# Designs tried in a protein design chat: VHH binders against Chlorophyllide a oxygenase, chloroplastic (CAO). Part 2

Target 1, 101 residues: Chlorophyllide a oxygenase, chloroplastic (CAO), of Arabidopsis thaliana (Mouse-ear cress) (q9mba1r221to321)
Amino acid sequence: WYPVAFTADLKHDTMVPIECFEQPWVIFRGEDGKPGCVRNTCAHRACPLDLGTVNEGRIQCPYHGWEYSTDGECKKMPSTKLLKVKIKSLPCLEQEGMIWI

## First folded at step 12 (VHH; from q5 with Y32W T58I K98R T102D)

Design t6
Fold by OpenDDE, look of step 13:
Structure t6 (fold): chain B 101 residues (1-101), chain A 119 residues (1-119)
Amino acid sequence: as target 1 above (101 residues)
Amino acid sequence: EVQLVESGGGVVQPGGSLRLSCAASGFTFSEWAMNWVRQAPGKGPEWVSSISWQGSYILYADSVKGRFTISRDNSKNTLYLQMNSLRPEDTALYYCARDTYDPGSYDYSSQGTLVTVSS
């Protein structure tokens, strides 16, 4: 475990992009308010998810509106049938004013 | 039935400007990313620009960056392409194209609108 973001910077409607393990990740709060960490790349067209929004605990890709939960599971696919799609996620916890992965 | 109807094409001199429009119907326009694609005489189709479903994410081909501006009005089901500083190499039939699930594939209109840049 190592700290990657401040708790104060992670609000319910904000997200924190990070580089870790030579890969892009994004931190955001889920519906339960707990932080999650997923790949900062949409499974659809590889759009950076940090360019989008956090909607009710899911990050929404600005390109096509695909939404992902903190576990990386895609929960919404506008304009198409929802398919089983999942992006990579990392264990994430909040402690001592910091977000850790 | 998905329908895309382009308009605004014409003949302009180099350095001139045109504004293309695409009227969409037969689907929920606001839920789809849209694209402009062009095909020059004797050449294959070339992607020009893409705009996200809500317009907050935009992409351009290098050949048109800084000169073309893609936009949309979801309330009017209309896609736009403002083309400035036009060049002869921009001469092409311009198509409005709806995204599909697969990258690189589009639902094209049937007609397109012709843009001719010539001195």
Scores: ipSAE 0.824, ipTM 0.909, lowest interface PAE 0.5, mean pLDDT 95
Fold by ESMFold2, look of step 13:
Structure t6 (fold): chain B 101 residues (1-101), chain A 119 residues (1-119)
Amino acid sequence: as target 1 above (101 residues)
Amino acid sequence: EVQLVESGGGVVQPGGSLRLSCAASGFTFSEWAMNWVRQAPGKGPEWVSSISWQGSYILYADSVKGRFTISRDNSKNTLYLQMNSLRPEDTALYYCARDTYDPGSYDYSSQGTLVTVSS
């Protein structure tokens, strides 16, 4: 396990972008308050997700507003029918004042 | 009915400025990323700039970076392109286009407004 962020830095409406395992990731809190880690790349246009927002436990891509849960599943596509889309996620836990992946 | 109508084109001297506007109707403008595209006489279309649905993610072609500024006002359903430090090579028909979910594709485009930069 790798410690990649401090618990105090991860609020319900913030994101922590990281580089780990030679890829870009972003950490945010889900609806249940637990941290999750997903690829920092929207499936739609490869837009970096850390340029977007976190709303009610979902990270929203800034390009067309696609929203992803902490497991990487796309939950909302504002201007089209919801397609079956998922981005890569990593196991993520919060212990000892740190976020680990 | 989706409509995109742009304005603001004209003739300017090199080094001059123009501001293009693109008025949108017939769709929820604030849910769509938008693009400016230009086509010089006798050439194919060239992508100029993109702006995300809320304006927080912006891209420019290398040829215009630092000189052009894309913006939008979702309360007025209007897309803008501020063009500064214009060069003769910027002479083209400029049009706005609604982004699709397919990469590099546009489903609706305006007819275009001519920008001529000549000394």
Scores: ipSAE 0.022, ipTM 0.383, lowest interface PAE 6.6, mean pLDDT 78

## First folded at step 13 (VHH)

Design v1 (from t6 with D102N)
Fold by ESMFold2, look of step 13:
Structure v1 (fold): chain B 101 residues (1-101), chain A 119 residues (1-119)
Amino acid sequence: as target 1 above (101 residues)
Amino acid sequence: EVQLVESGGGVVQPGGSLRLSCAASGFTFSEWAMNWVRQAPGKGPEWVSSISWQGSYILYADSVKGRFTISRDNSKNTLYLQMNSLRPEDTALYYCARDTYNPGSYDYSSQGTLVTVSS
């Protein structure tokens, strides 16, 4: 496990971008309030997800508004029928005032 | 029926300015990212600029950075391209294109408006 962020920095509508395992990731809180970690790259146009918004536990890409849950599954595609799309996620836990992946 | 209709092309002297407009209908404009693309006489298409669905993420080709400004007004279903400091190499057919959920593709585009920059 690697400590990558402080608990106090991760609020319900914020994101913490990180670099780990030679790849970009972003940490945000899911609908249940638990932290999650997903690849910081939207599947659509490779737009960095940390440039977007967190909406009720889903991270929304700023390009076309695709929304991803903390497990990386795309839950909403505003302009098209929802397709089965998933981005990579990492296990994530909150312990000792820190967020770990 | 998706329609994209642009206007604002014409002939202008080097150093001049033009503003292109692209009126959208037949789809929910505010849910789609949009692009401007140009094609010079005898050349292939060249991507110019992209703007995200809400206007918060904008990209430009290196050849136009600092001179062109993309914008949109979602309440008027209209995409804009402000072109300043025009050069003869900007001469091209300019068209707007709707971005897709597939990387690197457009599903609908306008017919194009000719911009000619000549002394």
Scores: ipSAE 0.041, ipTM 0.418, lowest interface PAE 6.1, mean pLDDT 80
Fold by OpenDDE, look of step 14:
Structure v1 (fold): chain B 101 residues (1-101), chain A 119 residues (1-119)
Amino acid sequence: as target 1 above (101 residues)
Amino acid sequence: EVQLVESGGGVVQPGGSLRLSCAASGFTFSEWAMNWVRQAPGKGPEWVSSISWQGSYILYADSVKGRFTISRDNSKNTLYLQMNSLRPEDTALYYCARDTYNPGSYDYSSQGTLVTVSS
């Protein structure tokens, strides 16, 4: 575990993009308020997800509106209906004013 | 049935401007990313610009960056392309194209609108 963001920077409607393991990730709060960390790349067209919004604990891709939960599972597709779409996620926890992965 | 109807094409001199419109029907316009694609005589289709479903994410081909502006009005089911500083190489039939699931593939309109840039 190592700290990657400050708790204060992670609000319910904000995202924190980070670079870890030479890959882009994004941190956001899930529906339960707990931080999650997923790949900062939409499974559809590889759009950076941090350019979108956080909606009710899911990050929404600005390109086509695909939404992902903190476990990386795609929960909504406005113009597409695919099953079992998932992006990579990392274990994430909040402790001592920091977000850890 | 998906329907896309372009308008606004015409003949302009180099350096001139045109504004294209695309009227969409037959689908929920606000749920789809949209594109402009053009085809010059004797050439294959060329992607011009893309706009996300809500308009917050936009992409341009390098050949048109700084000169063209894509926009949309979801309340009117209309896609726009403002073309400034037009060049002869911009001469083409311009198509409104709805995104498909696969990158680089589109649902094209049937006719397009012709843009001719000539002195």
Scores: ipSAE 0.836, ipTM 0.912, lowest interface PAE 0.5, mean pLDDT 95

Design v3 (from t6 with P103S)
Fold by OpenDDE, look of step 14:
Structure v3 (fold): chain B 101 residues (1-101), chain A 119 residues (1-119)
Amino acid sequence: as target 1 above (101 residues)
Amino acid sequence: EVQLVESGGGVVQPGGSLRLSCAASGFTFSEWAMNWVRQAPGKGPEWVSSISWQGSYILYADSVKGRFTISRDNSKNTLYLQMNSLRPEDTALYYCARDTYDSGSYDYSSQGTLVTVSS
């Protein structure tokens, strides 16, 4: 486990982009309030997800509005209907004032 | 029926400006990212600019960056392209197109609007 962000920086409507394992990731809080970590790249057009918003525990891509949960599953596609779209996720936990992956 | 109707084209001198509009109907405009694409005589289609569904994310081709501005008004179902500092190489038929799933492919079937830049 590696500390990658402060709990105080991760609000319910904020995201924390990080570089880890030479790849871009983004941390946000899920619907249950627990932190999640997914690739900071939308499965559709590779748009950085940290440029979007957090909506009810899902991060929304600013390009086409695709939404992802903390497990990386795409939950919403406004103008597209695809099945079983998922981006990579990492185990994430909150402890001692830090977010760990 | 999906309809995209471009307007605003014309003849301008180099250095001039034009503002193109695209009126969209037959689909939920606010749910779609949109594009401007142009085709010059004897050349293939060239991507010009893209704008996200809500307008917060924008992309430009290097050839037009700093000169063109894409925007949209979802309340009016309209896409815009402000073109400044026009050059002869900007001469083309300009199309607006819905952003399809496949990168590099565009959903458009309109007549386009002709932009001619000539001294």
Scores: ipSAE 0.833, ipTM 0.912, lowest interface PAE 0.5, mean pLDDT 94
Fold by ESMFold2, look of step 13:
Structure v3 (fold): chain B 101 residues (1-101), chain A 119 residues (1-119)
Amino acid sequence: as target 1 above (101 residues)
Amino acid sequence: EVQLVESGGGVVQPGGSLRLSCAASGFTFSEWAMNWVRQAPGKGPEWVSSISWQGSYILYADSVKGRFTISRDNSKNTLYLQMNSLRPEDTALYYCARDTYDSGSYDYSSQGTLVTVSS
């Protein structure tokens, strides 16, 4: 496990972008308040997700407004019917005042 | 039915400026990313610029960076392209296109407006 963020810095509406395992990731809290770690790359046009927002435990891509849960599953597509898409996620836990992946 | 109607083309001298408009109807414009594409005489289509659904993420082709500015006004359902420092090689038919859920494709496009840069 690698410590990548402090618990105190990860609020329900914030994101922590990180570089780990030679890839860009972003950490945010899900609807249940637990942290999750997903690729910092939207499935649509590979837009960086850290340029977007966190809404109701989902991270929203700024390109077409697609929303992803902490497991990387796309939960909302504003302009079309919801398609089954998923981005990569990592195991993520919160312990000892830190966020670990 | 989805409609995209562009305007603002014409003849301009090198170094001049033009502003293109693309009026959208028949869909919720504010939920779609948009593109400008051009096609020079005798050549294939060339992507020019993209703008995200709310205008916060913008991309340009290298050939137009620093000279062209894409924008949108979602309250007026209109997409714009400000073209400055025009060169003869910018001469082309310019059209707007709606981005789709499938990366790198367009599902609707306008008929195009001709921009001619000639001395």
Scores: ipSAE 0.035, ipTM 0.418, lowest interface PAE 6.4, mean pLDDT 79

Design v4 (from t6 with I58T D102N)
Fold by OpenDDE, fold request of step 24:
Structure v4 (fold): chain B 101 residues (1-101), chain A 119 residues (1-119)
Amino acid sequence: as target 1 above (101 residues)
Amino acid sequence: EVQLVESGGGVVQPGGSLRLSCAASGFTFSEWAMNWVRQAPGKGPEWVSSISWQGSYTLYADSVKGRFTISRDNSKNTLYLQMNSLRPEDTALYYCARDTYNPGSYDYSSQGTLVTVSS
C-alpha cells in the first residue's frame, strides 16, 4: 500500500487526480463514502474524468455524461442504452488521514 | 422523429462573420453531445466542432480553432456556431449532427445551411 492523497482533500463532491504505475488515475468517494480509484480516462472517447463531477458517489464524464462507480463499472449513458462497460480500478483504502492504493 | 434544422448561412466577404443556428426536436437535446460538420463542393464531409451535452466541454478542428465558437442553449433546444474571420476555404454546406456512439459517424438528416465566403 502507498499513500497517494490526504483524506482532507477528498470530500464527497471532490476528486483527486493522480499518476501511479505510469497511468492516470482519479480518486473519489463512492455512494458509501469510501474512496475508490479508477482510470482517469472515459471508455467512450478517452475524455479525462477529473474534468467532470462527482454525483451520488459516481464520477461523471463531462463529454457525454457517462457515470462510473468506484469499481469502474459504467452506471449511466444518457444518450444510449446502457452497455456493459467497465474501466480499470485499483483497490483503495482510507487510514490515518491518508488515502492508500 | 428526429429533426435538425440549420439556419444562418449566407454570402460573406473574407474576414467577415456569421452565426449559424441549429433547431433540434424529436429527441432529448440536453442528453446529447452535438457536432457541426461541413461539406465543401467536391469534397467529403469534414468535422468542424463538438460540444458536450451540458456545454462545458468543446472541441475544434485545427482549421477553425481561434475563429469558430460552438455553444448551445438546452432550454431552447438550439446549437450555435459563431464563425469569425471567415476564409474562402470555409465555404461549404454546414450541418449540425448528434454525436453517435461510434467516433467518426454523425446522425443528421437535413439540408444544411450554405456558407459562401468570397471576395
Scores: ipSAE 0.821, ipTM 0.901, lowest interface PAE 0.5, mean pLDDT 94
Fold by ESMFold2, last read:
Structure v4 (fold): chain B 101 residues (1-101), chain A 119 residues (1-119)
Amino acid sequence: as target 1 above (101 residues)
Amino acid sequence: EVQLVESGGGVVQPGGSLRLSCAASGFTFSEWAMNWVRQAPGKGPEWVSSISWQGSYTLYADSVKGRFTISRDNSKNTLYLQMNSLRPEDTALYYCARDTYNPGSYDYSSQGTLVTVSS
């Protein structure tokens, strides 16, 4: 496991962008309050997700408002029917005041 | 009916400026990212710039970065392109296009307005 963030810095409406394993990731809390780690790249236009928002445990891309859960599944596409789209995610846990991947 | 109507094209000298407008109707403009695309004579279409649905994220082709500024006013359903420091190679038919959920695809575009940059 690799420690990448402090628990105190990850609130329910914030996100923490990181670079690990030579890839960009973003950490945010899901609806259950548990942290998740997904690729920091929206599937639509490769827009960095950390430029968006976190609402109700989903990270929203600022480009067209696509929302992803902590497992990387796209849950909402505001302008179209929901398509089957998923971005890469990593296992993520919270222990000892830190977030680990 | 989705409609995009552009304006502001014309002839300008190198180093000059021009502002293009694109008026949108027939859809909820504020729910869609928008693009400017240009096509020079005898060439295929070239993407110029994109702006996110609320205006918070913009992208530019390398050839226009620092000279062109995309913007939008969702209360007026209007997309803009401010073109500064124009060069002869910017001569093209410019049109606005509604972005889709498929990368690199547009489902509706305007007819285009000609911009000519020449001495």
Scores: ipSAE 0.023, ipTM 0.384, lowest interface PAE 6.6, mean pLDDT 79
Fold by ESMFold2, fold request of step 24:
Structure v4 (fold): chain B 101 residues (1-101), chain A 119 residues (1-119)
Amino acid sequence: as target 1 above (101 residues)
Amino acid sequence: EVQLVESGGGVVQPGGSLRLSCAASGFTFSEWAMNWVRQAPGKGPEWVSSISWQGSYTLYADSVKGRFTISRDNSKNTLYLQMNSLRPEDTALYYCARDTYNPGSYDYSSQGTLVTVSS
């Protein structure tokens, strides 16, 4: 496990972009308040997700408003029928005042 | 029916400026990212610029950064491209295109407006 953020830095409506394993990731809290880690790249047009927002435990890409849960599943596509799309996620836990992946 | 109608093309001297407009109808414009694409005579299409659905995220091809500005007015269903410091190499048919849910493709485009930069 790698410690990548402090618990205090991860609020319910914020996100922490990180680079690990040679790839960009972003950490945010899901609806249950638990942290998740997903690729920092929207599946639609590769827009960096950390430029968007976190709403009700989902990260919203600013390009077309696609929303992803902490497991990487796309949950909402405002302009089209929801397609089965998933981005990469990593296991993520919160322990000892830190967020680990 | 989706329609995209552009205007503002013409002939201009090098160093000049033009502003292109693209009027959208037949869809909810504010829910879609938009693009400008150009095609020089005898060449394939070249992506120029993109703008996110609410205008907060913009992208430019390296060849136009600092000279072209994409913008939109969702209350008027209109996309814009301000082109400054025009060069002969910018001569092309310019068209607007609606972004898709499929990476790398556009589902609707305008017919295009010719921009000619020559002395």
Scores: ipSAE 0.033, ipTM 0.402, lowest interface PAE 5.9, mean pLDDT 80
Fold by ESMFold2, last read:
Structure v4 (fold): chain B 101 residues (1-101), chain A 119 residues (1-119)
Amino acid sequence: as target 1 above (101 residues)
Amino acid sequence: EVQLVESGGGVVQPGGSLRLSCAASGFTFSEWAMNWVRQAPGKGPEWVSSISWQGSYTLYADSVKGRFTISRDNSKNTLYLQMNSLRPEDTALYYCARDTYNPGSYDYSSQGTLVTVSS
Protein backbone atom coordinates (compact mmCIF):
# COMPACT_ATOMS: atom_id res chain seq x y z
CA TRP B 1 0.00 0.00 0.00
CA TYR B 2 1.27 3.50 -0.84
CA PRO B 3 -0.01 6.72 0.73
CA VAL B 4 -0.75 9.12 -2.15
CA ALA B 5 -3.11 11.79 -0.83
CA PHE B 6 -4.53 13.33 2.35
CA THR B 7 -8.17 12.70 3.23
CA ALA B 8 -8.66 16.47 3.63
CA ASP B 9 -7.74 17.05 -0.03
CA LEU B 10 -10.49 14.80 -1.35
CA LYS B 11 -13.95 16.38 -1.24
CA HIS B 12 -17.16 15.11 -2.81
CA ASP B 13 -16.77 17.07 -6.04
CA THR B 14 -12.99 17.22 -6.40
CA MET B 15 -10.29 15.06 -7.88
CA VAL B 16 -6.71 14.38 -6.84
CA PRO B 17 -4.51 13.53 -9.81
CA ILE B 18 -1.45 11.44 -8.98
CA GLU B 19 1.35 9.63 -10.74
CA CYS B 20 2.22 6.18 -9.46
CA PHE B 21 3.62 3.03 -11.08
CA GLU B 22 4.78 5.24 -13.99
CA GLN B 23 1.16 5.93 -14.97
CA PRO B 24 -1.32 8.74 -14.35
CA TRP B 25 -4.21 8.07 -11.94
CA VAL B 26 -6.97 10.16 -10.48
CA ILE B 27 -8.63 9.77 -7.11
CA PHE B 28 -12.24 10.84 -6.47
CA ARG B 29 -15.10 9.95 -4.16
CA GLY B 30 -17.93 7.66 -5.23
CA GLU B 31 -21.58 8.22 -4.47
CA ASP B 32 -21.12 6.36 -1.17
CA GLY B 33 -18.35 8.79 -0.15
CA LYS B 34 -15.60 6.17 -0.43
CA PRO B 35 -12.49 6.98 -2.46
CA GLY B 36 -11.66 5.30 -5.73
CA CYS B 37 -8.63 5.39 -7.99
CA VAL B 38 -8.93 5.09 -11.75
CA ARG B 39 -6.57 5.62 -14.63
CA ASN B 40 -6.46 9.31 -15.52
CA THR B 41 -7.15 8.51 -19.17
CA CYS B 42 -10.59 8.22 -20.72
CA ALA B 43 -10.96 5.02 -22.76
CA HIS B 44 -12.52 6.94 -25.65
CA ARG B 45 -9.82 9.42 -26.74
CA ALA B 46 -7.21 9.22 -23.97
CA CYS B 47 -8.37 12.56 -22.59
CA PRO B 48 -7.08 13.23 -19.05
CA LEU B 49 -10.05 12.70 -16.74
CA ASP B 50 -8.84 15.23 -14.18
CA LEU B 51 -9.72 17.96 -16.71
CA GLY B 52 -13.37 16.98 -16.28
CA THR B 53 -15.82 17.04 -13.39
CA VAL B 54 -17.10 14.85 -10.61
CA ASN B 55 -20.89 14.62 -10.43
CA GLU B 56 -22.62 12.52 -7.78
CA GLY B 57 -19.79 10.02 -7.50
CA ARG B 58 -18.97 9.72 -11.19
CA ILE B 59 -16.06 11.31 -12.98
CA GLN B 60 -17.03 12.80 -16.32
CA CYS B 61 -14.54 13.04 -19.13
CA PRO B 62 -14.55 16.49 -20.77
CA TYR B 63 -14.15 15.11 -24.30
CA HIS B 64 -17.44 13.26 -24.94
CA GLY B 65 -18.90 13.17 -21.44
CA TRP B 66 -18.27 9.50 -20.66
CA GLU B 67 -18.87 8.90 -16.96
CA TYR B 68 -16.96 6.40 -14.86
CA SER B 69 -17.64 4.99 -11.41
CA THR B 70 -14.87 4.41 -8.88
CA ASP B 71 -14.39 0.83 -10.06
CA GLY B 72 -13.59 2.13 -13.55
CA GLU B 73 -16.80 1.00 -15.24
CA CYS B 74 -18.20 3.40 -17.80
CA LYS B 75 -21.77 4.19 -16.73
CA LYS B 76 -22.85 6.77 -19.29
CA MET B 77 -22.01 7.67 -22.87
CA PRO B 78 -24.12 10.74 -23.77
CA SER B 79 -23.65 10.56 -27.54
CA THR B 80 -23.84 6.81 -28.28
CA LYS B 81 -25.26 3.51 -27.08
CA LEU B 82 -23.65 2.51 -23.80
CA LEU B 83 -20.97 -0.06 -24.54
CA LYS B 84 -19.28 -2.30 -22.02
CA VAL B 85 -16.11 -0.30 -21.29
CA LYS B 86 -13.94 -0.27 -18.21
CA ILE B 87 -10.80 1.69 -17.43
CA LYS B 88 -8.14 0.42 -15.09
CA SER B 89 -8.76 0.96 -11.39
CA LEU B 90 -6.66 0.34 -8.30
CA PRO B 91 -7.73 -0.75 -4.84
CA CYS B 92 -8.20 2.38 -2.79
CA LEU B 93 -8.38 2.67 0.97
CA GLU B 94 -8.96 5.60 3.31
CA GLN B 95 -7.29 5.27 6.72
CA GLU B 96 -5.61 7.51 9.31
CA GLY B 97 -6.19 10.72 7.35
CA MET B 98 -4.66 9.32 4.17
CA ILE B 99 -5.70 7.76 0.90
CA TRP B 100 -3.76 4.60 0.01
CA ILE B 101 -3.24 2.64 -3.19
CA GLU A 1 -30.82 13.35 -40.53
CA VAL A 2 -27.41 14.53 -39.44
CA GLN A 3 -26.09 17.45 -41.49
CA LEU A 4 -22.85 19.37 -41.31
CA VAL A 5 -22.55 22.44 -43.56
CA GLU A 6 -19.32 24.39 -43.68
CA SER A 7 -18.58 27.89 -44.90
CA GLY A 8 -15.80 30.44 -44.97
CA GLY A 9 -13.32 28.98 -47.46
CA GLY A 10 -11.63 30.89 -50.22
CA VAL A 11 -8.38 32.27 -51.60
CA VAL A 12 -6.03 34.16 -49.32
CA GLN A 13 -2.47 35.41 -49.45
CA PRO A 14 0.27 33.90 -47.30
CA GLY A 15 0.14 35.35 -43.80
CA GLY A 16 -3.56 35.98 -44.11
CA SER A 17 -6.47 34.73 -42.07
CA LEU A 18 -9.72 32.87 -42.66
CA ARG A 19 -12.43 31.72 -40.33
CA LEU A 20 -14.32 28.52 -41.12
CA SER A 21 -17.76 27.74 -39.69
CA CYS A 22 -19.60 24.43 -39.54
CA ALA A 23 -23.33 24.49 -38.88
CA ALA A 24 -24.73 21.31 -37.36
CA SER A 25 -28.27 19.98 -37.46
CA GLY A 26 -30.15 16.72 -36.95
CA PHE A 27 -28.37 15.74 -33.72
CA THR A 28 -27.66 17.08 -30.24
CA PHE A 29 -24.50 19.03 -31.10
CA SER A 30 -23.53 19.64 -27.47
CA GLU A 31 -23.14 15.88 -26.85
CA TRP A 32 -20.43 15.39 -29.50
CA ALA A 33 -16.77 16.20 -29.82
CA MET A 34 -15.95 17.69 -33.21
CA ASN A 35 -12.99 17.76 -35.58
CA TRP A 36 -11.58 19.73 -38.47
CA VAL A 37 -9.89 17.64 -41.13
CA ARG A 38 -8.14 18.74 -44.30
CA GLN A 39 -7.20 17.00 -47.50
CA ALA A 40 -4.67 18.38 -49.93
CA PRO A 41 -5.12 17.38 -53.59
CA GLY A 42 -3.98 13.82 -54.16
CA LYS A 43 -3.35 13.19 -50.46
CA GLY A 44 -5.18 11.35 -47.72
CA PRO A 45 -7.12 13.12 -44.97
CA GLU A 46 -5.06 14.93 -42.36
CA TRP A 47 -6.47 15.62 -38.94
CA VAL A 48 -6.18 19.29 -38.00
CA SER A 49 -7.90 19.89 -34.68
CA SER A 50 -10.36 18.48 -32.16
CA ILE A 51 -12.59 20.08 -29.54
CA SER A 52 -14.41 18.38 -26.69
CA TRP A 53 -18.20 18.38 -26.43
CA GLN A 54 -18.30 21.44 -24.14
CA GLY A 55 -15.20 23.11 -25.52
CA SER A 56 -12.94 22.65 -22.49
CA TYR A 57 -10.34 20.39 -24.19
CA THR A 58 -8.74 21.14 -27.54
CA LEU A 59 -6.04 19.43 -29.59
CA TYR A 60 -4.07 20.54 -32.62
CA ALA A 61 -1.79 18.92 -35.14
CA ASP A 62 1.79 20.12 -34.70
CA SER A 63 1.71 21.75 -38.12
CA VAL A 64 -1.01 24.21 -37.07
CA LYS A 65 -0.33 24.82 -33.36
CA GLY A 66 -0.15 28.51 -32.52
CA ARG A 67 -1.80 29.49 -35.82
CA PHE A 68 -5.21 27.79 -35.74
CA THR A 69 -7.82 28.00 -33.01
CA ILE A 70 -10.80 25.63 -32.80
CA SER A 71 -13.90 26.77 -30.93
CA ARG A 72 -17.59 26.04 -30.70
CA ASP A 73 -20.82 27.73 -29.71
CA ASN A 74 -23.25 25.08 -28.50
CA SER A 75 -26.10 27.59 -28.32
CA LYS A 76 -25.76 28.12 -32.07
CA ASN A 77 -24.82 24.51 -32.98
CA THR A 78 -21.74 25.84 -34.70
CA LEU A 79 -18.10 24.76 -34.85
CA TYR A 80 -15.36 27.22 -35.84
CA LEU A 81 -11.77 27.17 -37.03
CA GLN A 82 -9.85 30.43 -36.93
CA MET A 83 -6.87 30.11 -39.26
CA ASN A 84 -4.16 32.73 -38.90
CA SER A 85 -0.72 33.11 -40.47
CA LEU A 86 -1.76 30.93 -43.37
CA ARG A 87 0.92 29.26 -45.48
CA PRO A 88 0.81 27.70 -48.95
CA GLU A 89 1.07 24.26 -47.29
CA ASP A 90 -2.33 24.88 -45.64
CA THR A 91 -4.00 24.72 -49.07
CA ALA A 92 -6.56 21.92 -48.86
CA LEU A 93 -10.20 20.98 -48.74
CA TYR A 94 -11.28 21.57 -45.15
CA TYR A 95 -14.24 19.78 -43.62
CA CYS A 96 -15.73 19.28 -40.20
CA ALA A 97 -16.42 15.82 -38.86
CA ARG A 98 -18.38 14.44 -35.98
CA ASP A 99 -16.24 12.36 -33.67
CA THR A 100 -17.29 8.84 -32.70
CA TYR A 101 -16.53 6.44 -29.87
CA ASN A 102 -13.99 4.69 -32.17
CA PRO A 103 -10.54 6.31 -32.15
CA GLY A 104 -9.73 8.06 -35.42
CA SER A 105 -13.21 7.46 -36.80
CA TYR A 106 -15.81 9.97 -38.01
CA ASP A 107 -19.39 8.98 -38.79
CA TYR A 108 -20.50 12.20 -40.51
CA SER A 109 -18.58 14.90 -42.29
CA SER A 110 -19.34 18.01 -44.28
CA GLN A 111 -18.65 18.16 -48.01
CA GLY A 112 -15.72 20.51 -47.50
CA THR A 113 -14.68 24.01 -48.50
CA LEU A 114 -11.52 24.77 -50.44
CA VAL A 115 -8.90 26.97 -48.83
CA THR A 116 -6.20 28.17 -51.21
CA VAL A 117 -3.18 30.06 -49.93
CA SER A 118 -1.18 31.62 -52.75
CA SER A 119 0.35 34.86 -53.63
Scores: ipSAE 0.022, ipTM 0.385, lowest interface PAE 6.4, mean pLDDT 79
Fold by ESMFold2, fold request of step 24:
Structure v4 (fold): chain B 101 residues (1-101), chain A 119 residues (1-119)
Amino acid sequence: as target 1 above (101 residues)
Amino acid sequence: EVQLVESGGGVVQPGGSLRLSCAASGFTFSEWAMNWVRQAPGKGPEWVSSISWQGSYTLYADSVKGRFTISRDNSKNTLYLQMNSLRPEDTALYYCARDTYNPGSYDYSSQGTLVTVSS
């Protein structure tokens, strides 16, 4: 497990971008308040997700508004029919005042 | 019917400026990312710039970075391209295109407006 963020920095509407395993990731809280870690690239246009927003426990890509849950599943595509798309996620836990992956 | 109508093209001297407009109708403009594409005579299409659906994320081709600015006004359903410091190699037919859910793909485009940069 690697400590990658402080618990206090991860609020309900914020994101913490990190680099780990030579790949970009982003940490945010899901609807249940638990942290999740997903690849920091939208499947649609490869836009960095950390440039977007967190809405109702889902991270919204700023390019076309695709929304992803903490397990990486795309949950909403505002302008088109929802397609089955998933981005990579990592196990994530909150312990000892830190977020670990 | 989806419709994209561009304007603002013309003839300018090198170093001059033009502002292109693209008026959108027949779809919810504010839900779509948009692009400008250009095509010089006898050449294939060249992507110029992209803007996210709310305008917060923009991309530019290396050949136009620092000189062109893409913007949008969702209340007027209009896409813009501000072109400064124009060069003869910017001469092309410029058209706007609606981005899709597929990377690098467009489903609707305008007919194009000619920009000629000539001494």
Scores: ipSAE 0.028, ipTM 0.395, lowest interface PAE 6.2, mean pLDDT 79
Fold by OpenDDE, last read:
Structure v4 (fold): chain B 101 residues (1-101), chain A 119 residues (1-119)
Amino acid sequence: as target 1 above (101 residues)
Amino acid sequence: EVQLVESGGGVVQPGGSLRLSCAASGFTFSEWAMNWVRQAPGKGPEWVSSISWQGSYTLYADSVKGRFTISRDNSKNTLYLQMNSLRPEDTALYYCARDTYNPGSYDYSSQGTLVTVSS
């Protein structure tokens, strides 16, 4: 486990982009309030997800509004039928004022 | 029925400006990213610009970057293209198109609006 962000920086509507294992990731809080970590790249057009918003525990791509849960599963596609799409995620936990992956 | 109606085209001299509009109807405009594409006589279609569904994210072709600005007003179901510093090579029929799932797939069923840049 590696500390990668401060708990104080991770509010319900904020994101923390990080570089880990030579890949871009983004940390946000899920619907249950627990931190999650997913690839900072939308599966649709590779748009950085940290440019978007966190809505009700889902990270939303600013390009087309695709939403992902903390497990990387796409939950919403506004302009198309919802497809089975999933991006990579990492185990994430919160402890001692830090977010760990 | 999905309808996209472009307007604002015309004849301008090099260095001039135009503002194109696209009136959308028949679908939930605010749920769709939108594009401007253009086609010059004798040439294939060329992507010009894209804008996200809420307008916070924009993309431009290298040929128009720094000169064109795409925007939208979802309350008016309207897409815009501000074109500054126009060049003769910008002469084309301009279309607005919904951003489909697949990149590069555009509906050219609309009539478009003609932009002519000439001295």
Scores: ipSAE 0.822, ipTM 0.902, lowest interface PAE 0.5, mean pLDDT 94
Fold by OpenDDE, last read:
Structure v4 (fold): chain B 101 residues (1-101), chain A 119 residues (1-119)
Amino acid sequence: as target 1 above (101 residues)
Amino acid sequence: EVQLVESGGGVVQPGGSLRLSCAASGFTFSEWAMNWVRQAPGKGPEWVSSISWQGSYTLYADSVKGRFTISRDNSKNTLYLQMNSLRPEDTALYYCARDTYNPGSYDYSSQGTLVTVSS
């Protein structure tokens, strides 16, 4: 486990982009309030997800509004039928004032 | 039925400006990213610009970057293209198109609006 962000920086409507293992990731809180970590790249058009918003525990891509849960599963596609799409995720936990992956 | 109606085209001198509009109906406009594409005489369709579903994210072709501005008003179901510093090579029929699932594929089955830039 590696500390990658401060708990204080991770509010319910904020996200923390990080670079780990030579790849871009983004940390945000899920619906249950627990932190999650997913790839910082939308599966649709490769838009950085940290440019979007966190809504009700899901990270939303600003381009087309695709939403992802903390496990990387796409939960919403506004302009199309919801397809089975998933981006990579990492185990994430919160303790001692830090977010760990 | 999906309808897209472009307007605002005309004849302008080089360096001039035009503002195009696209009235959308027959679908939930606010749920779709939108595009402007153009087709010059004797050439194939060319992507011009894209805007996200809520307007916070925009993209431009290198040929128009810094000169054109795409925007939208979801309350009016309208897409706009502000064109400044127009050049003769901007002469084309301009279409608005919904952003489909696949990149490079545009739904621009409309009449378009003609923009002519000449001295």
Scores: ipSAE 0.821, ipTM 0.901, lowest interface PAE 0.5, mean pLDDT 94
Fold by ESMFold2, last read:
Structure v4 (fold): chain B 101 residues (1-101), chain A 119 residues (1-119)
Amino acid sequence: as target 1 above (101 residues)
Amino acid sequence: EVQLVESGGGVVQPGGSLRLSCAASGFTFSEWAMNWVRQAPGKGPEWVSSISWQGSYTLYADSVKGRFTISRDNSKNTLYLQMNSLRPEDTALYYCARDTYNPGSYDYSSQGTLVTVSS
């Protein structure tokens, strides 16, 4: 487990981009308020997800508006029918005032 | 039914500027990311720039970064490319293309407008 962010930095509508394991990740809170960690790349056009928004526990890519839950599953594709698409996620834990992956 | 119609090409001196337009019809323009692509004489297609569906995220090829600006007006269904500080190597057929959900592909493109940068 690695401490990668402070709990106080992660609000319900914010995201924290990090680099760990030689890859870009982004941390955000899910619908249940728990933190999640997903690849900081949208599956669609590789757009960095940290340039988008967090809405109701889903991170929305600014490119075409694809939304991902904290487990990396794409939950919404505004311009097309939802396909089964998933981006990589890591286990994410909130303890001791920090977020761990 | 999808149409992309570009305009604004022509001949310009090195260091000059041109603005390209791409008028879109037959689809909901504001739901799609858009691209400019160019093809120089004797070369294959070269991606130039991309813009997200609402215009908040833009990307540029290294060869044009700092000189070209992509923009869009979703109320007018129009994509733009402002080209400044033009160089002879920018000479190419420029066309706009609709991005797809399939990475790195375009499903519709315009016919292209020729931009010639020469003295």
Scores: ipSAE 0.031, ipTM 0.394, lowest interface PAE 6.2, mean pLDDT 79

